VHH binders against q09150. Designs and how they scored, part 14

Target 1, 302 residues: q09150
Amino acid sequence: MRKEYLVSHIEENAHQADIYSLNVVAGNLWSASGDSKIKKWSIGDAEHSLVEEIDTPHKLGVHHLATSLDENVVVSCGFGQDVYVWNPETNEFRDLGNNAQHPSECWSSCISPDGQTIAFTSVDGRIAVWDNPSDCKISELDTKGKFGLCIDYSPNGRFIVSGHQTGQLFLISTETGRLFHVLSGHTSPVRSVAFSPGSTLLAAAGDSKMITIYDVLSGDQVGQLRGHAAWIFAVAFNPVGDLLLSADVEGKIKIWDIDTMECISTQSETDGAIWAVAWYKNGFIVAGADKSIRWYRAAATE
Below, E stands for the ipSAE of ESMFold2; O stands for the ipSAE of OpenDDE; V2 stands for 0.75 times the mean of E and O plus 0.25 times the DockQ between their complexes.

## First folded at step 4 (VHH)

Design m33 (framework vhh_gocatamig_d2)
Fold by ESMFold2-Fast, scan of step 4:
Structure m33 (fold): chain B 302 residues (1-302), chain A 121 residues (1-121)
Amino acid sequence: as target 1 above (302 residues)
Amino acid sequence: EVQLVESGGGLVQPGGSLTLSCAASGFTFSTNALAWYRQAPGKKRELVAGITSGGSTVYMDSVKGRFTISRDNAKNSVYLQMNSLRAEDTAVYYCAAYSYLRGSPTSYDYWGQGTLVTVSS
């Protein structure tokens, strides 16, 4: 059986520059853009309205955004290596880049499922885990100069995975703060990583144009998904964990069945790069170089 | 070769004006964030002005109202118009271009070689 997805809403000119990051939490969509703004949107069935527009202290644009599940902690990384932690209730931005123990030239971040810790990648290959309430470093892994491009926390909070310019992935145990596995399969930059909802699988994709699926505990490759003809910048498991969404720099969107390892849908409705994707209750959302946010809704199971 | 090239620096009296230009060679930057930094002898490099890919601008407090950053994507160039110059503005000025595709063989963050601005009587 196959599923079809249809465009249900397009928010044109959602930002004034490329949209680099999307997060869906607590019934809201968060978007971050090269225009230095973060925006919050309603994602209810009849609503796609702008809830809040946040003028960030980022001077050169926001390329990465992480939001806690309760929306009380937001982490943003921008061009020029500035990194901020924002509390939406107080509207205060804290500059982590001025802390002497914080790694310089951070690129990407993620927030633990409980909202208490933040993990960062850096240009020099350091992966730092930071306790948000105390503003102190808990642990750090030095990959010896391997630029970290993407990072994610497992939903059960037990693992962090980072993807690097070399194609290597580092799987870190949060219990020990130490390296658990080095995952192989890519020799080109890894641009996006995602854990399955059950924390048993992870997906990695990037400039190799393929998606590799790994078993978290064994570190073994369990599948490869081939079909994209361009660099993949975004992958995401749906909330059930039976589907993976991927998008490339030529605007192709693919849905994969994880059980069969087969592509079950391909969309080609945009010709600009897609930088970010996110699942929501009724389907998925994409954004990228065309400055729009596009909502797709599941039509039916064939 | 792929590079950023600054021009327009020089000697000017206090209260005078200069326009700095930065042109990209061997790559295009229509979607890049662009910035001007400066560094005085013995001081740390600081951000003077920035312009996002969407055209929004930011300025250091001491130059607001005096300096204007602009971009021309068709000419692959970024500019810094400096008015009402002060002795404290004396520095080497650098342009920078930031890329989301950083880490790919054909996409990098770029820095120029610098252009000297001297404000003196």
Scores: ipSAE 0.590, ipTM 0.799, lowest interface PAE 1.3, mean pLDDT 87

Design m34 (framework vhh_gocatamig_d2)
Fold by ESMFold2-Fast, scan of step 4:
Structure m34 (fold): chain B 302 residues (1-302), chain A 121 residues (1-121)
Amino acid sequence: as target 1 above (302 residues)
Amino acid sequence: EVQLVESGGGLVQPGGSLTLSCAASGSTFSTNALAWYRQAPGKKRELVAGITSGGSTVYMDSVKGRFTISRDNAKNSVYLQMNSLRAEDTAVYYCAAYTYLRESPTSYDYWGQGTLVTVSS
């Protein structure tokens, strides 16, 4: 059944520059922008209010944000290749760029489900896993110079996946700290990766304009989703795991049924690039180059 | 891809002023941040001033209040207005552009050839 989505709210000029990253933790939305600010928004069926505006030490803008499920750990990466870890209750920013063990020029990060470890990609292709409480490196994978553009932790905490500018994906076992699979299927930059909520599937998308779905344990490609005509910068599974959300640099938003591998909805209300997406309840949120945050709600149709 | 060309450098006496310009060329211009760096002989390159697409600015402590960075998106240009120049400001000045559409390590910082600023009496 095709499902249509309608815009329920638009926050115009939510930031003063492009919005690159969105994270939803129960009841809150976090946004990161090229204006060097991170904002926290209260979200609900009718509430879309600004809770907090955080001035960051990033000098040239924030293009990546990761938040722990308990909101006690936030990681931000900025233009100028700086990376900070902080607790939002104290707003004390720890600069990892001065630690000799930390990968220089980090691009993307993710936080483990228990909040204890942080994984980083880097421009030089290193994937580092960091123990946050002890502030030390646990493990590192050197991809031999393959720029890491995106990274995700599986919800069960057993795997990390990174996507690279070569099109390669590296699936790492957290149990062993070692490479589990090198996934194939892309020969263009992978811009976004996401694990399904059950940790059994993995989605990857980018400059190929196609989304590839992999089985995590086997490393096998189990599906391809085609229909975008521009580079895809964001993919996300819904909390149930039956739908995938994707958005491209021409402003098109697509919802896919994972069981049928079919596109069930396409939205085109924006002309600018969409850099970030996030699910919330039975709807979703997008943000990008037009500096706005847009909320969509489901409207069932025949 | 974006190419940057710096201009406006020269010899100036202490206390003088210069305006540096950086013009971007290429089929498309889409930068998320623009910055001026400088490098004196024997020293590493350092960030002098930066400006985001939203107009937020950052400055090195030693130039704050003396230098002003600005951008003109219609002309694909960024400017550095330098006032009250000091001998320590002598360096080659470089323009850099940062993009979210980065595809490789070498394309992250679109560097120009540089423009020499000499502050000397």
Scores: ipSAE 0.594, ipTM 0.790, lowest interface PAE 1.4, mean pLDDT 86

Design m35 (framework vhh_gocatamig_d2; at its last look DockQ between E and O 0.62; V2 from the best seeds 0.00; counts 0 for: pae O 2.7 > 2, unsure alone 59.9 < 65)
Fold by ESMFold2, look of step 5:
Structure m35 (fold): chain B 302 residues (1-302), chain A 121 residues (1-121)
Amino acid sequence: as target 1 above (302 residues)
Amino acid sequence: EVQLVESGGGLVQPGGSLTLSCAASGSTFSINALAWYRQAPGKKRELVAGITSGGSTVYMDSVKGRFTISRDNAKNSVYLQMNSLRAEDTAVYYCAAYSYLRESLTSYDYWGQGTLVTVSS
């Protein structure tokens, strides 16, 4: 049941520095880079075209961004541990780092499907949930100093998961605001987490060079995907939920069939690190250290 | 483990110039940003200037036009050209590095030990 993917476009030098984050939403690709810019690219009729270039207030570069499904709310985190929430229509940035209630060293962020709540991790291990309309903190989990490297919000809105430098994952119920599970299995930094679109599975990957699949409700490990020879910095489920995309710091890209737990495609288009991946339509997009955005499409099956 | 070594500090008269340098070593991946901070006696450490790997720069207002930051990406080195120095520029100057592979590092792991700049007649 192998599938083929082919490079359909390479946007060379899409940014002036490493591209650390990609997000596909509402017909656009969003890219964030160490050059302190966020760029929007068309997924529509004029595919690959640069729609907008945004100069951010992040002084030392941007490494994480999250966008609401309707593109009305964006949150971005930068190397200066600065965090901004902003409206892309106005490009008016609100500096969460200067809020007296929550001045913190933010690292990674995610946003609820309805755009109303934001969750983020910090260097000191706090996981904060923030109500965007009222601009106040809803809840906080203190992991006692475990640097939070990645975070995701489940599509059904019921869970948040964070991955940490200790290898632990903290799964939080949004309904209760309390810890639901602590997931073990990794003993090395977890660099990327992702929920399946049905919100029943989650994937976690990092420096262990493996991807662990968990059942969200039980907290049980239900699979391991092995094959990467380097640290994995990005994983993502496709919109159907039957495939997982992963990429490592040596430029390897793998597609996994979740029903069989088998690798069905491997691509090696660059030997530089791939920091970010995203699915779109019948293909996917990757970006990383070579400052380029690479677009892939599914080939016809026989 | 990233290590930072500053050099170039010293005693200079008002109106004089100094060049600070800092080399970052011990990383297999590129450092996204390098910066200079300073700490005057009895004051908090403050950002003086920063530069990204893509060449974007930032300066505090009081040094703009007098100080210039530059970077050699191949060596992961950063330089601060300090012109028209004033007594209020007297401080210990620290180099800082920012990378995507950051984890629970102490400030010392990403900071040099500092180089003293004294502006006095």
Scores: ipSAE 0.472, ipTM 0.755, lowest interface PAE 2.3, mean pLDDT 86
Fold by ESMFold2-Fast, scan of step 4:
Structure m35 (fold): chain B 302 residues (1-302), chain A 121 residues (1-121)
Amino acid sequence: as target 1 above (302 residues)
Amino acid sequence: EVQLVESGGGLVQPGGSLTLSCAASGSTFSINALAWYRQAPGKKRELVAGITSGGSTVYMDSVKGRFTISRDNAKNSVYLQMNSLRAEDTAVYYCAAYSYLRESLTSYDYWGQGTLVTVSS
């Protein structure tokens, strides 16, 4: 059977351990790995080359990466619950754990579209919003002990969403710094969240093996995508916003049509877990437990 | 959840050697790093050595050249070979696992029960 998206390149042994995080910005791919390295790859039409291999201060591995749209700010979170903010041009790492106001046990982060603020989750359930230029806390939400596993900024900068081990989702207004909605529908860990490019929809997925689509302003569930047989660790809307990509711990990749709420493609090119996915100009990229980066591109059309 | 069991502790004379072992069980497929910590009476737990699934290692300065951490991925085990032991190495040694997944813990780190190492004549 012919697939719309085909494997175009496989970078075998891209890292020496599991690849936990991928981010595509400004024509580059960033990858973060349990091998304690972050790598930058240039995205071409057919050739995708390693630009830089960065040794990080994360001695127990890196499991999370967030990059500003202009690539001036990168945030990395490590397995030692260490968190660093750094400029990719200099690779000078600033340890946020040195600031007494910052949560010391951070797990996940995201950077605002303008690059000025960073939002963090923590093991104790605090969600902190930090002003990067002044290095000070803007706001904090205490979820009363609910470990935050994932977090995202809406593309319009108006909202932050966090997904938690309990299955709850907290949608925060950036204008007020306060809770806007508590989204329910999951009773098991939420591992991945993503805003649509138009900031109108939100996808959440995890150990329930289902993807729930929410309307951001109303907080209503507008769809549920069923078909994965294993825990989902990554969801991502394409740049147009008409497709959602999802991947699970058994290596299954699914593409969903958001208008019809139907699965239009299922692929399995790996036997191990896929921890991370990202869209790029010609298709999408996946990475995970097999230590490779796999590039998929749309089939040519006449 | 992850379960860790340490072994190999004991009484040894200054200058002697011991090998500690730690076996991991349970949800081990998502373990990225295994580490040895130690805690002496009246002191905080400190990282002695760590190893990632990619094989990179980290060591406390005072044990570099004396201690070697290694792993056996097929056995889900980590080992700490301790040579040229000193009285200051006397502590309870704890194995820790750093996992991308957890199901029923209040903290991220998984800890073993500990194994006592006593260096004295």
Scores: ipSAE 0.705, ipTM 0.839, lowest interface PAE 1.1, mean pLDDT 87
Fold by OpenDDE, look of step 5:
Structure m35 (fold): chain B 302 residues (1-302), chain A 121 residues (1-121)
Amino acid sequence: as target 1 above (302 residues)
Amino acid sequence: EVQLVESGGGLVQPGGSLTLSCAASGSTFSINALAWYRQAPGKKRELVAGITSGGSTVYMDSVKGRFTISRDNAKNSVYLQMNSLRAEDTAVYYCAAYSYLRESLTSYDYWGQGTLVTVSS
C-alpha cells in the first residue's frame, strides 16, 4: 500500500557545506557536515530548533558521525582521515587516530549500544574494534585492501557489519570477534548498511542502485529492493522495522515495505544528493548536498 | 578519473609572494575538499591549507595570515596565495582533491605531482 509523506520542516542552510551524516539519538538530531561542524537539533518542537553547534577539530569536514544512545560518546570521522571521540559532557575531543594503533586511515565508525565499543573501517580494508574509553584494540579483521565505506552496529550489540568497495559485506560477531558471514549480492561499492531494530535483518545499498536485505543469522538474502536510478548513499530501518528508508545521489527518497519488498513512497523535493537519512517518530529526516535538513511526516490520512 | 596539475612554484626571495594553482580535470563534479600540502626535505608531508565544498578554510598555524587558499569551481581550480614567504616555507607543494563519490579513496582521491617552492635569498 502506498504511503504519503509531507515535508513538515526545512532547515535551510543548516550547514555551510554538504551534510553527510544524521543521527537521531535521545530526542536530538545530530548532523555532521563538510563545514567541520556538528550540530544538535531539537526533535520535540515543530521548529526543530538548533540546540547546539559544535566546532570540531576536523580540518576538512566531517563525513561520518556515530553517537551513543546515551549521547555520552560521539565519534566523528573527517576527510582529513582524522578521527575524534568526543565526550559531550566534558566537551573534550580525543584524537583517536593519533593515539590508536591504526595501521591505516579510518573512514567510518559505529558505536555499540552500550557505548563501550567503537568499530571502524579503514581505507585499506581493516575492520577494527576498540574498547572505549581505554582505546585498546579488541579485534581486527583485515579484508586485504578492500576499502570499508560504511559500518553499523547491531542494536542487540552482537554484530558489526561493514560494507566495502568490492560490494562485499563482512558481518562480524562481537561475541567471538570473528567473521560471521561474508555477504554477497553486490558487485559495486556498498555505501550504507543498517541493521533492523531487532537485529534480525540487514540492509545494504550503494552503487548498484539496489538494496539487498539479508537475514543476519543465516546470511541469506531475503530481498532485493529495486527502484532507485542512482547510487544509494543511505539506508535506515524505522523503529518498528517494517519500513526502510533510502536515498540516492539524485535526491530521490524512497520508503520500502520490508514485508512486501515494495516501494510505497518516493520523495523528490531536491535534486541534490542526499547523503544521510534518519527516522524520527512516524517521519524521517534527510540531508545532503543542498545543505538543508528536511523533515518529513506521515500524512494525516495515513 | 581526476587529474591534478599544479603550477606556480619557483624560486622566491624571503618576504616575497607566490601563487600556486592547481587545475583539476576529469570527474571534477565529485570533488568535495581541496587542499595544499607541502613536504620539505626530511620532513613529513603536512597540510598547509584546505578548503571544503562549502568554502570553509583551514590553515596550519605557521601560515595563518600569510597564505590564502581559494577555489574556483567554475574552473575546477584551487589556489594558494603565499605572501611573506619564509625560508621555512621551502618545500614541494602538493595539490590534493577529495571526492566523496569516488569508490576508492584514501585521504584524498588524487594528488598532483607537486611543485617546488624555494624561498632563498
Scores: ipSAE 0.077, ipTM 0.575, lowest interface PAE 2.7, mean pLDDT 91
ESMFold2 (binder alone), look of step 5: mean pLDDT 77; pTM 0.779

Design m36 (framework vhh_gocatamig_d2)
Fold by ESMFold2-Fast, scan of step 4:
Structure m36 (fold): chain B 302 residues (1-302), chain A 121 residues (1-121)
Amino acid sequence: as target 1 above (302 residues)
Amino acid sequence: EVQLVESGGGLVQPGGSLTLSCAASGFTFSINALAWYRQAPGKKRELVAGITSGGSTVYMDSVKGRFTISRDNAKNSVYLQMNSLRAEDTAVYYCAAYSYLRESFGSYDYWGQGTLVTVSS
């Protein structure tokens, strides 16, 4: 059944530059921007008020943000190839780029569901897994791929998936630290990956303009979602796992029913690139090149 | 598809000033920051100054207070105002772009041939 979404709030000039990353954890939205700031916004109030503005050590902008579920660990990746890990309670930034064991030129990161490990992509296609409490590398995989553009942990903590410039996807077992599947279906850059909440499916999208859905355990392609006319930079499963949100560089937003593999909603209130999306309790949030944060809610039904 | 064109280099006396310019063209919407690098004879290339589209700046320690980076987003241009020049500032200066599409457009692939700055009596 088709579902209507309405814009419920627009935070104009939420940042001074493009917003590249959004994370919803607990009662807060976290945003990271090319203005080198990270901001925290309230989910609970109707105005989605600014809770905190954080000046980071990043000097050339922040393009990726990962937050632990308890908000005690934040990982930020910048355009200067700088990577920081920090606790928001203290705002003490630890520079991982200057750690002798940390691979240089990391691009994207994700935090394990328990908050204990951090996984990183690199521009040369390597995937490193870091133990956060001891600040040491516990594993590294050379995928033989090119530039690693995106990475995600499965919610059950058993898998990591990375998406690469070549279109290849590497599914890694966290138990063994080794490659579990190489997923096929893309021959152009994969910009975004997401595990379903049940950890049984994953979605991948990018410059092919299609979204491919894979079964995690088998590595089989179980569906393709077609309809975007531009590069897709963000995909996200809703908390239930029955819907997928996607957004492209031309500002199109689509909601897909995973059971039917059909587009059930299309939004186009902006012509600017959308770099980031996130679900929240009442709907979804998008941000990108127009420097605003746009909140959408599901339309009320009788 | 991003191109950078540098200009403004030349010969100047110690204590003098120069302004370097860099104009970007192509898919500039993906560029978050523009930066100046330099390579002195017999030395490695090093970051001199950088500026984000939001206006945040970074400088190499030896140029702080002497050099000022600025950006004109309407012209897709970045400028480096160099004051109180020293012999040690002699180098080829390169413009670089930091892009969210880095895998396609590489920050270091867009410095062109550079512009020579010679500080000498």
Scores: ipSAE 0.671, ipTM 0.829, lowest interface PAE 1.0, mean pLDDT 87

Design m37 (framework vhh_gocatamig_d2; at its last look DockQ between E and O 0.54; V2 from the best seeds 0.00; counts 0 for: pae O 3.0 > 2, unsure alone 61.8 < 65)
Fold by ESMFold2, look of step 5:
Structure m37 (fold): chain B 302 residues (1-302), chain A 122 residues (1-122)
Amino acid sequence: as target 1 above (302 residues)
Amino acid sequence: EVQLVESGGGLVQPGGSLTLSCAASGSTFSINALAWYRQAPGKKRELVAGITSGGSTVYMDSVKGRFTISRDNAKNSVYLQMNSLRAEDTAVYYCAAYSYLREFSGSEYDYWGQGTLVTVSS
């Protein structure tokens, strides 16, 4: 059945440049922007107040952000192909590149729920898995997928998935550090991947303008979600796992029921690209090219 | 597909000035960062200066205080004002653009201009 969502709050000019990444963890929204800043916003108050503004060492802007469940480990990637790992309590940034301060060639990153393992895509298609406590590489996969555009860590800690320029997805077992499946349903760049909260499904979307749902263990396609008319840069399952949120470069936002594979809501509040989405409780948050953060909630019916 | 066109290079005396310009065209989405790189004969290409759409800047140490990067977001253009030029600044200067979208209609991963030669000679 259809659901209605309403804008409940807009933080206009939340950043001075496009907002590329959103992450909801531990009662906060984290935003990352091409202005080289990361900002924290309170979810728990009605005004969604700015909690902290962090100047990052990303000289050309930051576009990917991932946090551990306890907020103790943050990883960020920037346009200079640089990557930093840091603790928000200290704001001490550790450069994961060479000690000669070279860029690390990274594009996108993810972190395990417990903060122990970090994974990265690279511009040449390699996927690296890094042990955070020892600060050393655990494994590396050389793919033929070319530019690695997106990556996600399963909530159960068992899998990493990356999406690539070629349309291929590489599903890696974290226990072995080796390929588990190669998923090849897309033939165009894959811009966003997301695991369901139960870690049994994954969604992949990009330039094909469709979303493919895969069963993680079998690697089989179990659904396709069609309806976007533009490139899809963000997908996310809600915390229950029964809904998927998607957004495209023309400002369209869609909510999908995963049980029926049907679109149940479409929003079109801006014509600018939406680069990032996140769920919180009964609503969602989007941000993108207009430099604003928009908070939505399910419509109240009394 | 994004195209970058540099201009403003040339021969200049030590202590002189030049302004380099670069326009990014063909992008349907914002260019998040624009930068100038240079490559001297026998040397690696190096970042000279960069600027984000939000106005944040970075400079290599040897040019800080002498070079100023600026951009016009409405025109997707970047400028490098080079003052107090030295022989060590002789190089081919390249404009680079960084976009989150990354259009893959070709084999290029980043967008680069063809370069403009700056020669500082007595």
Scores: ipSAE 0.582, ipTM 0.790, lowest interface PAE 1.7, mean pLDDT 86
Fold by OpenDDE, look of step 5:
Structure m37 (fold): chain B 302 residues (1-302), chain A 122 residues (1-122)
Amino acid sequence: as target 1 above (302 residues)
Amino acid sequence: EVQLVESGGGLVQPGGSLTLSCAASGSTFSINALAWYRQAPGKKRELVAGITSGGSTVYMDSVKGRFTISRDNAKNSVYLQMNSLRAEDTAVYYCAAYSYLREFSGSEYDYWGQGTLVTVSS
């Protein structure tokens, strides 16, 4: 099966620097950039108008952004190893760096579906889970120096997974706070992880140029998606869970059928690195080094 | 993978000007942010100025209006124009590079220069 996608909209110069993170929640797109700005974009209008802009105190840009489903909580991680928890409604923020208990050198973050828990990876390999808004640490796993590059929270709220420089994935049970699985399959840095909507599958990708699909409960590898020729920096399941979106540093975008484990579409409209991807409706959004937000739609109505 | 070499340091009188340069070589395509740090004797290393790949800049408060950071992507270089120098600006200045494509280095920035000494004295 092949699917055709078309560029439906390009927001040129959406940011003043690379765009490193995209999140689609509550019918809105959130973007974060090296320009230290967080922006909220409308999905409902054809022009995808800018709805909100947050000028963050990040000194050297934002590379990870997590947004709660209800948009009440936004967590930003910056190149300065600074972390902030935002209230987008008021634009107020908490500086987690001032918390003596907070891990230093945080890199990535995710928020629980209910917005009550925030998890972080750190450069020195710690996976920390914090209560929101009390900013009390709930649990921490120390991988002993394995740089945590990415992290995701399962939609059912039962698991947290982090990808690390060593290629290892640490799957943590939120019920017990303990390590549930150490997932193998990669021997190079994992740059992106994503749970399927049903929380049954997990996708991991990175410098191996391969995407590995795992069964969450068993920890078994159920598939490997090969086709990218460069480091993969973003993966995301579509809302139904039957497709996976991926993008690499050479600007290649691929759509994968999870049932067949085959690539069903490749997009190459940009030569710049794509750092972030997100699904919306029957299309998807990408952003990266060219500072634009590119919107795609399915060519045919399904 | 990436080497940073600073130049331009030296002795200058208070009120004087100095331009620091940092040339990056190697896998420079991976560099996203460049920065200048400084460390004075007995003090902690501190961020002086930073510049993102898109050209956004940040400055420490004490150098705002006096220092200007800029980058030339074609030359893989970053510069620090220092005007109205003060005695308290005396320090070893380090060039730093941050890569989103980074390998773990154990520090905030992935790559550091060896530093160049700036001495402001009458």
Scores: ipSAE 0.063, ipTM 0.583, lowest interface PAE 3.0, mean pLDDT 91
Fold by ESMFold2-Fast, scan of step 4:
Structure m37 (fold): chain B 302 residues (1-302), chain A 122 residues (1-122)
Amino acid sequence: as target 1 above (302 residues)
Amino acid sequence: EVQLVESGGGLVQPGGSLTLSCAASGSTFSINALAWYRQAPGKKRELVAGITSGGSTVYMDSVKGRFTISRDNAKNSVYLQMNSLRAEDTAVYYCAAYSYLREFSGSEYDYWGQGTLVTVSS
């Protein structure tokens, strides 16, 4: 059955500045913005009502957000190179930037599926893995000055992947804390990486305007998805793992069939950059430079 | 890359006023915040004032009520209006840009201006 996606709801002026990060966890959408606010939105309501507005200690804006699956741990990265870890029930912000073991100038983060560890990229190319309960660094990889732009944990918890300004990708084994593969295929900045739900595939995209699909265990390229005419800042596998969502800085949204490696849908409802995307049970969500959150729902045809 | 050009520094008497300006050029569409820092001799560089693209502002406690930061998003420019200047405000003032399209240059990771000297003395 062919699926078409249609805009189901637009939350205009969801934030007062660009929206840089979106996370869907349980019944909530989390959004992080250059306005220094983090907001929670209902997945279950048709109007996707605002649940909570969180005042953050980030004074120059929030550009990255990672949320644990149980919503007990949230990590935010700000433009002032400030990094906070907090429990959303208390909103007690723990500043990691003043810890001598923590990499200075962190850019992006991800939380392990069990919520126990946090991985960080840094501007100087260090990738640190942090034990959240003990607040101690457990491992670090030094990429020798390669700015890390994006990072993700595999759903099975066995791997971390980072994407870098140089185009390199580093696949790290969480069991050893060491480099497993250096993935090839990009020579320009990698802006977004995502593991498939089965942890067998990895997607990477950025300024090359191409999406490369890798086999995680072998490190081999298994596909390339071409069609975007602008820099891609967001890629995400759907929960089933049969589709990939991508979005670029000209506002183009594409859905790809992973089995056929073909584009099955292209949409362009905004002219502004799309910085973030996320899947949810009924479809997907995009946000970016126009300060709105757009919700799309699947509509079966024939 | 982003480049920042600063102007408006100089010598002023205590109680006087100066307006600093900073114009950003290059890949400016991804700039979220513009800020002014200052550094007095032998001291650490400190944040004086910042403004996001959404218009929210932050100020150092010692300048609240005396300094006003503003921006022109169309020109990617930021301004610092400094009133009731004191000898303690003497410093080199630096413009900084915070961009989602941040690049690693090996020495300066955020975009910084060259600095403009402000001297408050009689």
Scores: ipSAE 0.704, ipTM 0.840, lowest interface PAE 1.0, mean pLDDT 88
ESMFold2 (binder alone), look of step 5: mean pLDDT 77; pTM 0.778

